# Designs tried in a protein design chat: VH-VL binders against SUPPRESSOR-OF-WHITE-APRICOT/SURP RNA-binding domain containing protein 1 (SWAP1). Part 4

Target 1, 142 residues: SUPPRESSOR-OF-WHITE-APRICOT/SURP RNA-binding domain containing protein 1 (SWAP1), of Arabidopsis thaliana (Mouse-ear cress) (o49570r267to408)
Amino acid sequence: LPADVAMELNGVLGNLNGTKESIKSAKIWFMQRSPFAPALAEALRDRVFAMDDSDRQMHIVYLANDILFDSLQRRTNLHEFDNEALAFRPILGSMLGRIYHFPQNKEENQSRLEKILQFWASKEVFDQDTISSLEKEMKSGP

## First folded at step 1 (VH-VL)

Design m1 (framework fv_mosunetuzumab)
Fold by ESMFold2-Fast, scan of step 1:
Structure m1 (fold): chain C 142 residues (1-142), chain A 118 residues (1-118), chain B 112 residues (1-112)
Amino acid sequence: as target 1 above (142 residues)
Amino acid sequence: EVQLVQSGAEVKKPGASVKVSCKASGYTFTDYYIHWVRQAPGQGLEWIGWINPNSGDTKYNEKFKGRATLTADTSTSTAYLELSSLRSEDTAVYYCARDWYEGAFDIWGQGTLVTVSS
Amino acid sequence: DIVMTQSPDSLAVSLGERATINCKSSQSVLYSSNNKNYLAWYQQKPGQPPKLLIYWASTRESGVPDRFSGSGSGTDFTLTISSLQAEDVAVYYCQQYYSYPTFGQGTKVEIK
């Protein structure tokens, strides 16, 4: 990740809250930097691991969800993964797992994460094998 | 300096395949998508597709699906366009270009002339 | 596909005078979520690849002289060269990147 993009990301994440407006703004910023999607997705996962506030961790998941759904709408073939789905696929399981086992708001966040996985499955954001893999990684913990 | 350097001109017969290379230097090859664009004589620019060198993922213009194949070799910082089942209307200068802003291209290769004639 | 149409096909302008090139898209390239126009302008000289001049309809690429400016929104866009120089003789292309990239047919700019 170039240093200037990393600095901008820190600012974007610093302004991120649970509102539709902040998530939409962060999504637009991410989508404008699509060539860096794999590095950006990894940086988002790393940020979740550095956090000790589960509400702010969930804001990053909501951002990832909006990015994935936006990218899905631009697919030419639903059975081919888009750039963002491919970028998030290798890092999502560990990101979701970190939050799933985090003690703060555990019951509420486990429910939210399971609903998000169901949403991705129903909308074919990922294929069933990928969804099953993500769920297993999320729930298994260490 | 940042640059993309393409392979030399090719002359092919109808039905043949051609493979054009695009070698990147002066930047981190895996940080930017590479697009391919062609320009037929007296015609405008036509987008073929893109490749993400970091993942190997590709997207194609529907017009070229099934005939164009985009690949990248990260060990040599080189992107490739292979176009099969060549027709006379495939005669064009083929460019590789670096994606700077979601499809705006800041750095271009010098172009490779592919001539298809019987 | 979004069809890009430029006018005129060719333009002759005296040195130091203003050159204006128009570009129309068959549908809006304004993304309502970020209020940005996904429209770029390129300069191409004989035997050379295209060179990026403008992106986001009006943002000038680094190193491009300030006599080049882009304007417009939605479906109607303009590239302006405020004081044409000899080195500006070229073909100019608009490009949308709202969807899969498509280009205008080009406008040839000559000195009269």
Scores: ipSAE 0.000, ipTM 0.504, lowest interface PAE 14.5, mean pLDDT 86

Design m1a (framework fv_mosunetuzumab)
Fold by ESMFold2-Fast, scan of step 1:
Structure m1a (fold): chain C 142 residues (1-142), chain A 120 residues (1-120), chain B 112 residues (1-112)
Amino acid sequence: as target 1 above (142 residues)
Amino acid sequence: EVQLVQSGAEVKKPGASVKVSCKASGYTFTDYYIHWVRQAPGQGLEWIGWINPNSGDTKYNEKFKGRATLTADTSTSTAYLELSSLRSEDTAVYYCARDLGYEPYGFDYWGQGTLVTVSS
Amino acid sequence: DIVMTQSPDSLAVSLGERATINCKSSQSVLYSSNNKNYLAWYQQKPGQPPKLLIYWASTRESGVPDRFSGSGSGTDFTLTISSLQAEDVAVYYCQQYYSYPTFGQGTKVEIK
């Protein structure tokens, strides 16, 4: 990530809390920097690994969900993954796995992760093979 | 018991705006999308859009884009449809309906409908 | 937009006889990855909201009588009422939710 973008991301994530407004603001910031999506997605995954609070880790997942869904709505070719889906695809499984198996994680958060995967499947954010791969990686852990 | 209860009938003049409410009960409001569908007298069903109450994300039928605004208040479990620049052709019964966001299977529960009449 | 077309527009059937309603989509509503048809059927009686009867083209909603059945795949779908009862007089709508939801124009079922 360019240093200036990395610094801005740090500020965005520092203000991220689970409210609709917080998630929406972070999503807008991310989408304005869509060309950096692969590096940004990786940075979100790395932040999850550095966190020690499962609820805050879930805030990153909510943000990723909103980014993915926003990008899905902007697809010009519905038969191909959009830029954000492609960016998150290689890092989501390890991100979800970290949270799912985090020592202080709640059963409620595991259920939420499973529901998010179901949501992505039902809205065609990813194809079924990708969803199955993500679910397996999540349950096996990073 | 799952219920969607809508606000009462409205009579509006051309050019005005109308705001219809849909209060949900009997389930976790943020687990389901709320769709809005209208039906002109003696006519079929026309989809307006949906809102995800958990995120606030919305999607609109292109025909209503720019005139319809969907919102939701999670503290009162209430969804809203606001339709602006009303024309006589907007006279219809407006319905809210829920659909599971994670696994869409059609609209299993509907509000009772709100008649909006646009007349001069 | 996916256009849904029903036939016939109206149907008169004697009590106890079979009623058949057809629905055609302008493009396939079968999602190949999960092999599900994103198609639903609704019943609407005067002064009431629509009631979900069938989803996933052939799965009957809980509480719906077994005389109602759905069939078909891809672009051609059928709702069958095996033995029409007086309470079945209504307008029936098909709906796709493969893309942004669209409805057929409706089929009015009346007693002959």
Scores: ipSAE 0.000, ipTM 0.507, lowest interface PAE 13.6, mean pLDDT 85

Design m1b (framework fv_mosunetuzumab)
Fold by ESMFold2-Fast, scan of step 1:
Structure m1b (fold): chain C 142 residues (1-142), chain A 121 residues (1-121), chain B 112 residues (1-112)
Amino acid sequence: as target 1 above (142 residues)
Amino acid sequence: EVQLVQSGAEVKKPGASVKVSCKASGYTFTDYYIHWVRQAPGQGLEWIGWINPNSGDTKYNEKFKGRATLTADTSTSTAYLELSSLRSEDTAVYYCARDYYDSSGYYFDYWGQGTLVTVSS
Amino acid sequence: DIVMTQSPDSLAVSLGERATINCKSSQSVLYSSNNKNYLAWYQQKPGQPPKLLIYWASTRESGVPDRFSGSGSGTDFTLTISSLQAEDVAVYYCQQYYSYPTFGQGTKVEIK
């Protein structure tokens, strides 16, 4: 990830507060830098691991969800993963697992993560094998 | 078939509280935010707030903050608006409406039929 | 708050003729980074909830007849009904979603 883009990301994440408006702004920033999606997705995962509050970790998941759904709507071929799905696929399981098993995590947040996986399955953000793999990694730990 | 079905008309006295329900069917309830919008007789539309049924998070229009409470029961796919300290100017049709789970925009594709709340002494 | 102002308050149009409704926002609802206008149009008939017609200023909702079209950018928007039908008698509202939702005061469309 280029240093200037990494610094901009820190600013974007500093303004992220879980509101739809905040998440929308962060999503648009991410999508404008789509060529860096693999490195940006890794940076989001790394940020989740550095965080010590599960509610704030959920803000990153909501952002990832919005990015994935926005990208899905732009697919030319529904049977091929878009750039963002490909970028998030290898890092998402560990991100979800970190939050799911975060010490003193609320059952409410575990339920929210399970519902997000159901949403991705129902909208075909990922194929069923990928969804099953993500759920297994989430429940087994990061 | 997507439907949002609201509870029936209410008549309340000033100072009372009212609780309106909105039962969703035909889609996954937790995938979409539910908004509440009111319309006073012969007037335009006024946004009250939203609830994310997946997280329980809410956002309120400042005009209604402290008087409106939005809740959702995922086991029954039902959203609720409770409005306290009612005044005559709260007389309106109250609508629930859904938008998208993503943050692409707060435009409303499906609406409930509306609930008339009349506040009179 | 972003204030939405519609004009005219009401208009009477003969069957088959063009109806034009204007909507102005107190500040731009165009987001330059994605080049999208955060503007929707709704139709409301007596005793019914509003029905979505147009979103993103010009995108027609599924099932909405092609005689309905939206245009404009930034602060000035137009809803056009190219050939008014009897079932189009209603009040029409514009709505911005660039910030928290606000609506215009409505334009009543009647048959002459």
Scores: ipSAE 0.012, ipTM 0.528, lowest interface PAE 9.0, mean pLDDT 86

Design m1c (framework fv_mosunetuzumab)
Fold by ESMFold2-Fast, scan of step 1:
Structure m1c (fold): chain C 142 residues (1-142), chain A 122 residues (1-122), chain B 112 residues (1-112)
Amino acid sequence: as target 1 above (142 residues)
Amino acid sequence: EVQLVQSGAEVKKPGASVKVSCKASGYTFTDYYIHWVRQAPGQGLEWIGWINPNSGDTKYNEKFKGRATLTADTSTSTAYLELSSLRSEDTAVYYCARGEDYSPYEGYFDYWGQGTLVTVSS
Amino acid sequence: DIVMTQSPDSLAVSLGERATINCKSSQSVLYSSNNKNYLAWYQQKPGQPPKLLIYWASTRESGVPDRFSGSGSGTDFTLTISSLQAEDVAVYYCQQYYSYPTFGQGTKVEIK
């Protein structure tokens, strides 16, 4: 991830507060840098691991959700995953698992993570095998 | 059935503080944010803030920042609004309401308390 | 802050006739990622708390009569009561939840 892009990302995430407005702004910033999607997705996962607040960790998940859904709407071949789905697929399981098993054990956030996985399944953001794999990794524990 | 039951009417002097309670029943208290909204006599609705009962996190409308304090007691499923430095302009019916959305910080309000009239008079 | 403006301020409609209330937001409350409008409608009768009627601009809350419907997208929204009943006399409020909650000023519906 280039240093200038990494610095911009830190500013974007610093302004992320869970409102639809802040998530939309962060998503637009991310999508304008779509060629860096794999490195940016890894950076989002790393930020989740550095956080001590499960609600703020959920803001990153909401951002990821909106990026994935935006990218889904732009697919020209529905039988093939888009760039963002491919970028997030290898890092989502560990990101979700970190939050699911966070020491504060917020049941509402566990339910929200399960609902987001169901949403991704229903919209075919990922295939069923990928969804099952993500759920298993999320629930398996740290 | 879901219910939010608020404490009774209060009459306060200017400069005093008031604490209104909102007791939730019929659902898991920690699964939903509790918002506070007020309505001055004959006026519209004004959002004060929200509390996440699970974490204790709060968010306030800037107009009430520094005067409003939102708390929650999970052992009794009760949310509280404390408003300090009361002025005559704070005379209003205060409502608690349950926030519903997949996003935990915002939402529409599916259930409301009956309201608590707070009168500030000298 | 997103400013919500309703029109008209008051509306007199005969029993059985259609009532239409408009709501405009100062910026779009349509979220492109999920194609949802973050807009709700409430009914408030004298001495009572507001009651949720509509959410997501057009989804009717459980138990709300079919005569109530919501429509619109982006910045312009409408609440329609297809056949006004005596019990529908109330003040109606729109609310956005795209950002921190804000309400319209209210529209009073009366029988003509």
Scores: ipSAE 0.014, ipTM 0.616, lowest interface PAE 7.1, mean pLDDT 87

Design m1d (framework fv_mosunetuzumab)
Fold by ESMFold2-Fast, scan of step 1:
Parts: structure tokens; sequence; C-alpha cells
Structure m1d (fold): chain C 142 residues (1-142), chain A 121 residues (1-121), chain B 112 residues (1-112)
């Protein structure tokens, strides 16, 4: 990630406060920088690993959800992954696993992570094989 | 049954502080956020803030930041609102309300009965 | 903050007639990812706390009579009472929960 974009991202993530409006604003910022999606997705995963608050970690997951869904709506071929799905695919399993197994994590957040995976499956954000892979990676122990 | 029971009416002088309690029963206290909302007599509803009883995390309306303090005691399933530096404009009924704050919700299905706080000299 | 504006401020309706209350948000409260409107309606009678009537713009809370219905999407919402009864005299508030919670100013419904 370019240093200036990384600094801007730090500010964007610092302003996430768990509201849908806050998440929407961050999504718009991300989508305006779509060519950096793979590096940005990796930076979001890295931020989750640096966090010590599972509720704030969930805000990053909700942001990823909004990015993925926004990109899904712009697909020309429903059987081909969009740019954002491709960018998030390799990093989501470790991101979700970090939160799922976080020592202070609530059972409610584990349930919400499972709901998000089912939402992505139902909306065809990812194919069933990818969803199964993400679920296994999320639930597997370190 | 789900119930939120608040402490009784308070009369305070300007400059004083008040602490209102909200005791929850009939559900797992740590599964729901507790919000505080006030209503001046004959006026509309104004959000003060929320607390996550499980983590102790709080969020405040900027108008009340620095004067309002939200706390929760999980051993007694009780949430508290403390408002300091009281002014006559703080005269209102103060309500607690529960919210299953997660990705899918944010409305208030149960409310406390309200606590009237009167600030007068 | 998202500003919620109700109209009218007060409404007088005859028993058995339709009451219609409007609520407008300063920005959309439709969350595109789940296609839900983060909008609730409450009824408040004198000396009582607000009571939830409608959530997700159109879903009726359990135990609420079917004469109450919610409609709309995005920025424009309506609460309809199809056949006003004496017990429906109250102030009605819309609330958004898309961002930090904000309420409309309220609409007082009275018998004509």
Amino acid sequence: as target 1 above (142 residues)
Amino acid sequence: EVQLVQSGAEVKKPGASVKVSCKASGYTFTDYYIHWVRQAPGQGLEWIGWINPNSGDTKYNEKFKGRATLTADTSTSTAYLELSSLRSEDTAVYYCARDQYDFWSGYYDYWGQGTLVTVSS
Amino acid sequence: DIVMTQSPDSLAVSLGERATINCKSSQSVLYSSNNKNYLAWYQQKPGQPPKLLIYWASTRESGVPDRFSGSGSGTDFTLTISSLQAEDVAVYYCQQYYSYPTFGQGTKVEIK
C-alpha cells in the first residue's frame, strides 16, 4: 500500500464507530481506491490482528461486507468473481479466524461471523467451495 | 418477562449531579446494549448514549460528552446514567431502553418507566 | 446527525377514519447490503414510555393491532392507522437507527 494511502486508511479506520453510516463512509473511501483493493484488503486484515477489541474488529468485518456487496452489484458475469471478491478471498479466512478465536470474544460475535458467511453464500458473493473453505479456516484452531 | 425498572424522581439544584439507575430482569443483561434517552416535559425524544454491559464500551451524543457517564454493574444487572453540572434545561424524564445492537438491529423493544429529574433553584 | 422530520405536527381524525403520519430523513436509512430500512415507529401515551409499533420500516411488533402499518423506503416513510380508535390518541415518533439514534419531533394524533 502506498504510504499516503496507508495513512489515509488509518484515519478512516480511526473514525469507524459501529454505525451503518460510518461503515458506508469507509466503504465509499475504499471503493474510490478500488485499484489498490488487494493491498487495502490485506491492510484491513492486518489491522484486525493489531486490535484488542472484538467489537471494533467486527466493524472491520461489516466494512468488508459492505465493500463486497457493493462490488457484487456491479458484476457483469454472475459466475465470475469481481475485483473486491478476488482481493478479499485470500485474506478473509485469517481475518475471521482471528476474531472467532480472540480470547475476549463474545459468543454473539461468533454467531455474527457465521451469519455473515451465510449472507455471502445466499447472495453468491463467493461460491460454496470458497464459503466452506472460509468457514473451516475461521473455525480451525491456531 | 423482560422488565427495566428505573429509580425514583429526583429534584436537584443547578450545578449538582444526579445518578439514575435502570435494573434489568427477565433476560441475559450482557446480551443487549442499554441506551439512555431523555424527554423534556411536553417535548420530543433525545438520545444521550449507549453502553455495552458486556465490555463496558460506551458511546455518547456529543451534546452530553463530558457531562454524562454511563456505567453498568453486571452482578446486579443494573445500568446507570450520571449527569453532572446540571442546568434547568436538563429537567426531563430520563429513560433507559434495550437494544440488541448487532449487524441486524438497533430499535428499542423494551423501555424503563422513566425517571423525572427536575433541576430548579 | 441524520435529521428526522415528521409531518404534520398534529392531526385530528374522526373515529374509524384513516390517520397518516409522514417521516422524512435527511439522508437514506436504507442499508444496501441487507436491503433493510433502519426506521422504527413508537407510540407514546401521556405519562408512559414510548412503545415500539413498527421496526425495519414495515414490520409490526408482536401484539400491535393490524390497523397500524408502516411503509416507505430510503428517505420517505409513512405510518398509517387504517381505522382510528379512541385508544390510539397519542404522540407518534419515527426513529432512525442507521447511524447514532435520532427521532422525529413527534406527531400528536387527536380525535376530531
Scores: ipSAE 0.041, ipTM 0.669, lowest interface PAE 5.0, mean pLDDT 88

Design m2 (framework fv_mosunetuzumab)
Fold by ESMFold2-Fast, scan of step 1:
Structure m2 (fold): chain C 142 residues (1-142), chain A 118 residues (1-118), chain B 112 residues (1-112)
Amino acid sequence: as target 1 above (142 residues)
Amino acid sequence: EVQLVQSGAEVKKPGASVKVSCKASGYTFTSYDIHWVRQAPGQGLEWIGWIYPGDSDTKYNEKFKGRATLTADTSTSTAYLELSSLRSEDTAVYYCARGYDLEYFDYWGQGTLVTVSS
Amino acid sequence: DIVMTQSPDSLAVSLGERATINCKSSQSVLYSSDNKNYLAWYQQKPGQPPKLLIYWASTRESGVPDRFSGSGSGTDFTLTISSLQAEDVAVYYCQQYYDTPTFGQGTKVEIK
């Protein structure tokens, strides 16, 4: 991740507060830098691991969800993963697992994460094998 | 202020092609989709497709696939809709609109009337 | 495609009275992950482009008068004009953006 982009990301994530406006702004910022998606997705996962507040961890998941859905909307081949789906696929399982097993607010966040996986499955953000893999990794914990 | 300004009215014969432009100003052109929507006289709104000017990715309504081509010129902040093999039923006002957050249309161009007649 | 159906096709309402427009989607436009309804309402006056009134089913666009309100969830949505003004004569469209965009057929609002 280039140093200037990493610095900007820290600012974007520092301003992320779960409101519609903050998530929307962060998504737009991310999509403007789509060529860096793999490194940015890893940085989001790393941020979740560094956090000690499950509500703020969920803000990162909502951001990831908005990015994935935005990219899905732009997909021209329904059977081919888009750039963002490819970028998030290898890091999502560990990100979701970290939150799923987080001690402070386990049951509410577990329900929310399960619903997000159900949504991704229903919208074909990922294929069924990927969804099954993500669910397994989430529930087993990284 | 955000503005989308479209090219003027066109009159075309059946079988011809038309190219409508939409010039954006007041925002970062490469950060938002431009959608194209048409409205036949006395009829409702029909979505044609979108282009993401940041990488020129496009998506089309299946009905228009093969006839519609969406392009964008980032140096002039201008999006284009080209519709080929025109028929009388393509007579409509064609709108460009900015897609906002997954995407409702917060700003619209003034519309371009395309009339297809012999 | 998600089919959007509005009712009625047209309605005549006296000045100052309530106007109610319904919009139904062929499948839910409620996204479970963010609990948002991906539904917008537009106003179109003759010779003008559509103008955004409401997004996320119930959020009023900046500058839109508070007499306009949106409600509903899932598949059944309503646009309400609490006290119709002369300037509100227009065709109103609902639009879903849950998948590829589709619009209702429109509801024409007239003064009786």
Scores: ipSAE 0.006, ipTM 0.530, lowest interface PAE 11.2, mean pLDDT 86

Design m2a (framework fv_mosunetuzumab)
Fold by ESMFold2-Fast, scan of step 1:
Structure m2a (fold): chain C 142 residues (1-142), chain A 119 residues (1-119), chain B 112 residues (1-112)
Amino acid sequence: as target 1 above (142 residues)
Amino acid sequence: EVQLVQSGAEVKKPGASVKVSCKASGYTFTSYDIHWVRQAPGQGLEWIGWIYPGDSDTKYNEKFKGRATLTADTSTSTAYLELSSLRSEDTAVYYCARGYTPEDYFDYWGQGTLVTVSS
Amino acid sequence: DIVMTQSPDSLAVSLGERATINCKSSQSVLYSSDNKNYLAWYQQKPGQPPKLLIYWASTRESGVPDRFSGSGSGTDFTLTISSLQAEDVAVYYCQQYYDTPTFGQGTKVEIK
């Protein structure tokens, strides 16, 4: 990830408070830098691992959810993953698992993660095999 | 049990500043946001802003930007609202309340602090 | 800002009878990504802070009696008290948290 983009990301994440407006703003910033999506997705996962507050970790998940849904709406072929789905697929399982098993995590956050996976399944953000893989990675523990 | 205990009533003149405190106990102070909400006599509730004590991140209602300052002291589990350039319209009971971003509903509230602004 | 409008402004109900309070938002508070309505209800008795009754439009807060229920979706919401008790005399507020939090003007519930 270029140094200038990494610095901008730190600013974006520093202003991310979980409100719908802050998430939408961060999503737009991310989508404008779509060529860096794999590196950006990995940076979001790394940020989640560096965080010590499960509530703030959920803000990153909400951002990822909005990015994935926005990208889904732009698919021209529903049977092929879009750029953002491809970028997030390899890192989401570990990101969700980190939060699900975080020592300070609330039962409510575990429920929210399960509902987000169900949402992705129902909207076909990912295929069923990917959803099953993500759920297993999330629930299996470290 | 979770408790939020606020400072006592204040009487101020127009143009002055007031600083209200909110001391939290019974939970991990740095895991929740503290929101500030006011209620003018006989009126409804108006949201001012929130602070996340874990990193001092703040968000303000546009109406209060430039006049309200939210701070928190993690060593004493105390949040503060400072409101400057007071007007008679700022006369209200000021509440602190515990929230959980992005779900900004409030499960525990302080008892309220009456701030009276009069000439 | 999202404007919250309650009706009626005041309501007189006999003990044991049903009280119904309505809340309308100026735009939908249903978030498509998680399929949740970002709406809460509070009870405020004279001289006391508000007390959370309902969140996510229909989820009852722990310790809140079963006679309180929330319903609705999108822009139109209802708080129902199935059998009014003396201790339920209060002002009730709806609140959205889809955007910057805003409250309805309140509905005063009194005994008839």
Scores: ipSAE 0.006, ipTM 0.548, lowest interface PAE 9.7, mean pLDDT 86

Design m2b (framework fv_mosunetuzumab)
Fold by ESMFold2-Fast, scan of step 1:
Structure m2b (fold): chain C 142 residues (1-142), chain A 123 residues (1-123), chain B 112 residues (1-112)
Amino acid sequence: as target 1 above (142 residues)
Amino acid sequence: EVQLVQSGAEVKKPGASVKVSCKASGYTFTSYDIHWVRQAPGQGLEWIGWIYPGDSDTKYNEKFKGRATLTADTSTSTAYLELSSLRSEDTAVYYCARDLSEYEPTSGYFDYWGQGTLVTVSS
Amino acid sequence: DIVMTQSPDSLAVSLGERATINCKSSQSVLYSSDNKNYLAWYQQKPGQPPKLLIYWASTRESGVPDRFSGSGSGTDFTLTISSLQAEDVAVYYCQQYYDTPTFGQGTKVEIK
């Protein structure tokens, strides 16, 4: 990840909150830098691990959801993973697991994570085998 | 109070374009999707598309792709629907409506509606 | 595209009697993960925009009289108006929001 892009990402995430406007703005910023998607996805996971508040961690999940759904709608072949799905697939399980098992995490946030996985399954963001793998990794932790 | 106020009635000839406005007040314009729905005289409701004013992201009903264009001006809190290549079948009341959806921007129910704009297409 | 079909197209009910409107979706609008039905009902009076009455199949919007109630699950839904009042003369529409929005064709309620 280039140093200037990393610095910009830090600013974007510093301003990120749970509002639809905030999440959409961050999604647009991410999509404009789609060639860096694997490194950006890893950076989002790393940010979740550095956070100490589960509500703020959920904001990152909502951002990832918006990115994945936006990218899904642009697929030319529905059965092939898009660039963003491929970028997030290897890091999502650990990101979700961190939040699911975070100390003093709200039961509501655990339910939200399970619903997000079901949403991705219903919209075919990922295939069922991938969804099952993500759920297993999320529930096993850390 | 939340209000959506639309522009006045329009009469157009076949082949023309029309642009309908929807001015929002009483809430943060950039935080909610605006949907457009039409109703032909004596007929039911038909969804056209939505726009998220915060980034101008849009989604269209397949039936209207290529003919409908949704835009928004955040400085005036106004959403616009432009429909081109008008036919007599496009004669309808056009409504804007606010969506209140948390997870998916393309789904939701509509809590506030504009008063409607009658567009008449006749030769 | 989820197709919404209402019945009947028109209904005449005496003042103070029960009105029942049915709505059927071409596929289930019940989401198993949250156990919610993604269905709304609207009332439209002549010269006015539609007004939200019910969402999540059975949740009444604030300010809507309790004589209006929604029921059903999956593909079959009902809007009930107990003790019909003169002000309830309108066209009623069901709408799914499980996918991109689609509406039923409407049911006109008139006083007999």
Scores: ipSAE 0.013, ipTM 0.523, lowest interface PAE 7.9, mean pLDDT 86

Design m2c (framework fv_mosunetuzumab)
Fold by ESMFold2-Fast, scan of step 1:
Structure m2c (fold): chain C 142 residues (1-142), chain A 120 residues (1-120), chain B 112 residues (1-112)
Amino acid sequence: as target 1 above (142 residues)
Amino acid sequence: EVQLVQSGAEVKKPGASVKVSCKASGYTFTSYDIHWVRQAPGQGLEWIGWIYPGDSDTKYNEKFKGRATLTADTSTSTAYLELSSLRSEDTAVYYCARGRYYGSKYFDYWGQGTLVTVSS
Amino acid sequence: DIVMTQSPDSLAVSLGERATINCKSSQSVLYSSDNKNYLAWYQQKPGQPPKLLIYWASTRESGVPDRFSGSGSGTDFTLTISSLQAEDVAVYYCQQYYDTPTFGQGTKVEIK
């Protein structure tokens, strides 16, 4: 990730607070830099690993969800993964697993993660094999 | 230059409330957590809680729930700790401190401290 | 709560000699998923707030002299000052941030 984009991302994530407005602003920033999606997705996972509060880690997941759903709506071919789905696919399992097993994580957050996986499955953000892989990685623990 | 500047020393009677301020400058106030930590004379450090000024989200140490209230005013880049029902054991230097990044619980910049003395 | 215990409570070290401070946590602060120890060290001089020295158990904060080093993993951690200088006279605290933040009781470092 270019140093200037990484610095901007730190500012964007610093302003991320789980409100609809905050998530929408961060999503728009991300989508304007879609060519960097693989590096940005990795940076989001790395930020989740650095965080020490599960509620705030969920804000990153909500952001990822909004990015994935926005990108899904723009697919040219419904049966091909979009750029954002491809970028998030390799890093989501470890991101979700980190939060699912985080010390003193709330049962509500574990339920929310499971519901988000169901949402991605129902909307065909990912194929069933990918969803099954993500769920297994999430639940197997570190 | 990042600075956290706190209000001056306070002397209170048992049962009163105190409100300490922490004015931030040199960074984007709404992008970082402000934590509050106290230190009783000759004792160690005790974490009270944090506030995220971007949405006023807060978290408290269980020991202080019901007595501590954390607030922030984004128009003045100022965070506040209000502690009610003061007891003699609340006599301490109270510090505000910035978390290193969003959600971080280790502290890179600290205010100078505010001495709160509770005595009759 | 995770209880942090430092040893010794105080030590006197001659100028230029090595000072070693230990910190023990009541449970592991190593998170296996990221392989990081959620442990920081602070220096506090009389009348001043604590100053961050080390985070992630062994990463030195920018501007901190290289004579300060952190080591250890899991439950047992050490702060080492390789060659004590006059300005290093202070109380040193370890802090875990794996759970709700807690601090050790402090170790006072003095020159003998």
Scores: ipSAE 0.007, ipTM 0.564, lowest interface PAE 11.8, mean pLDDT 87

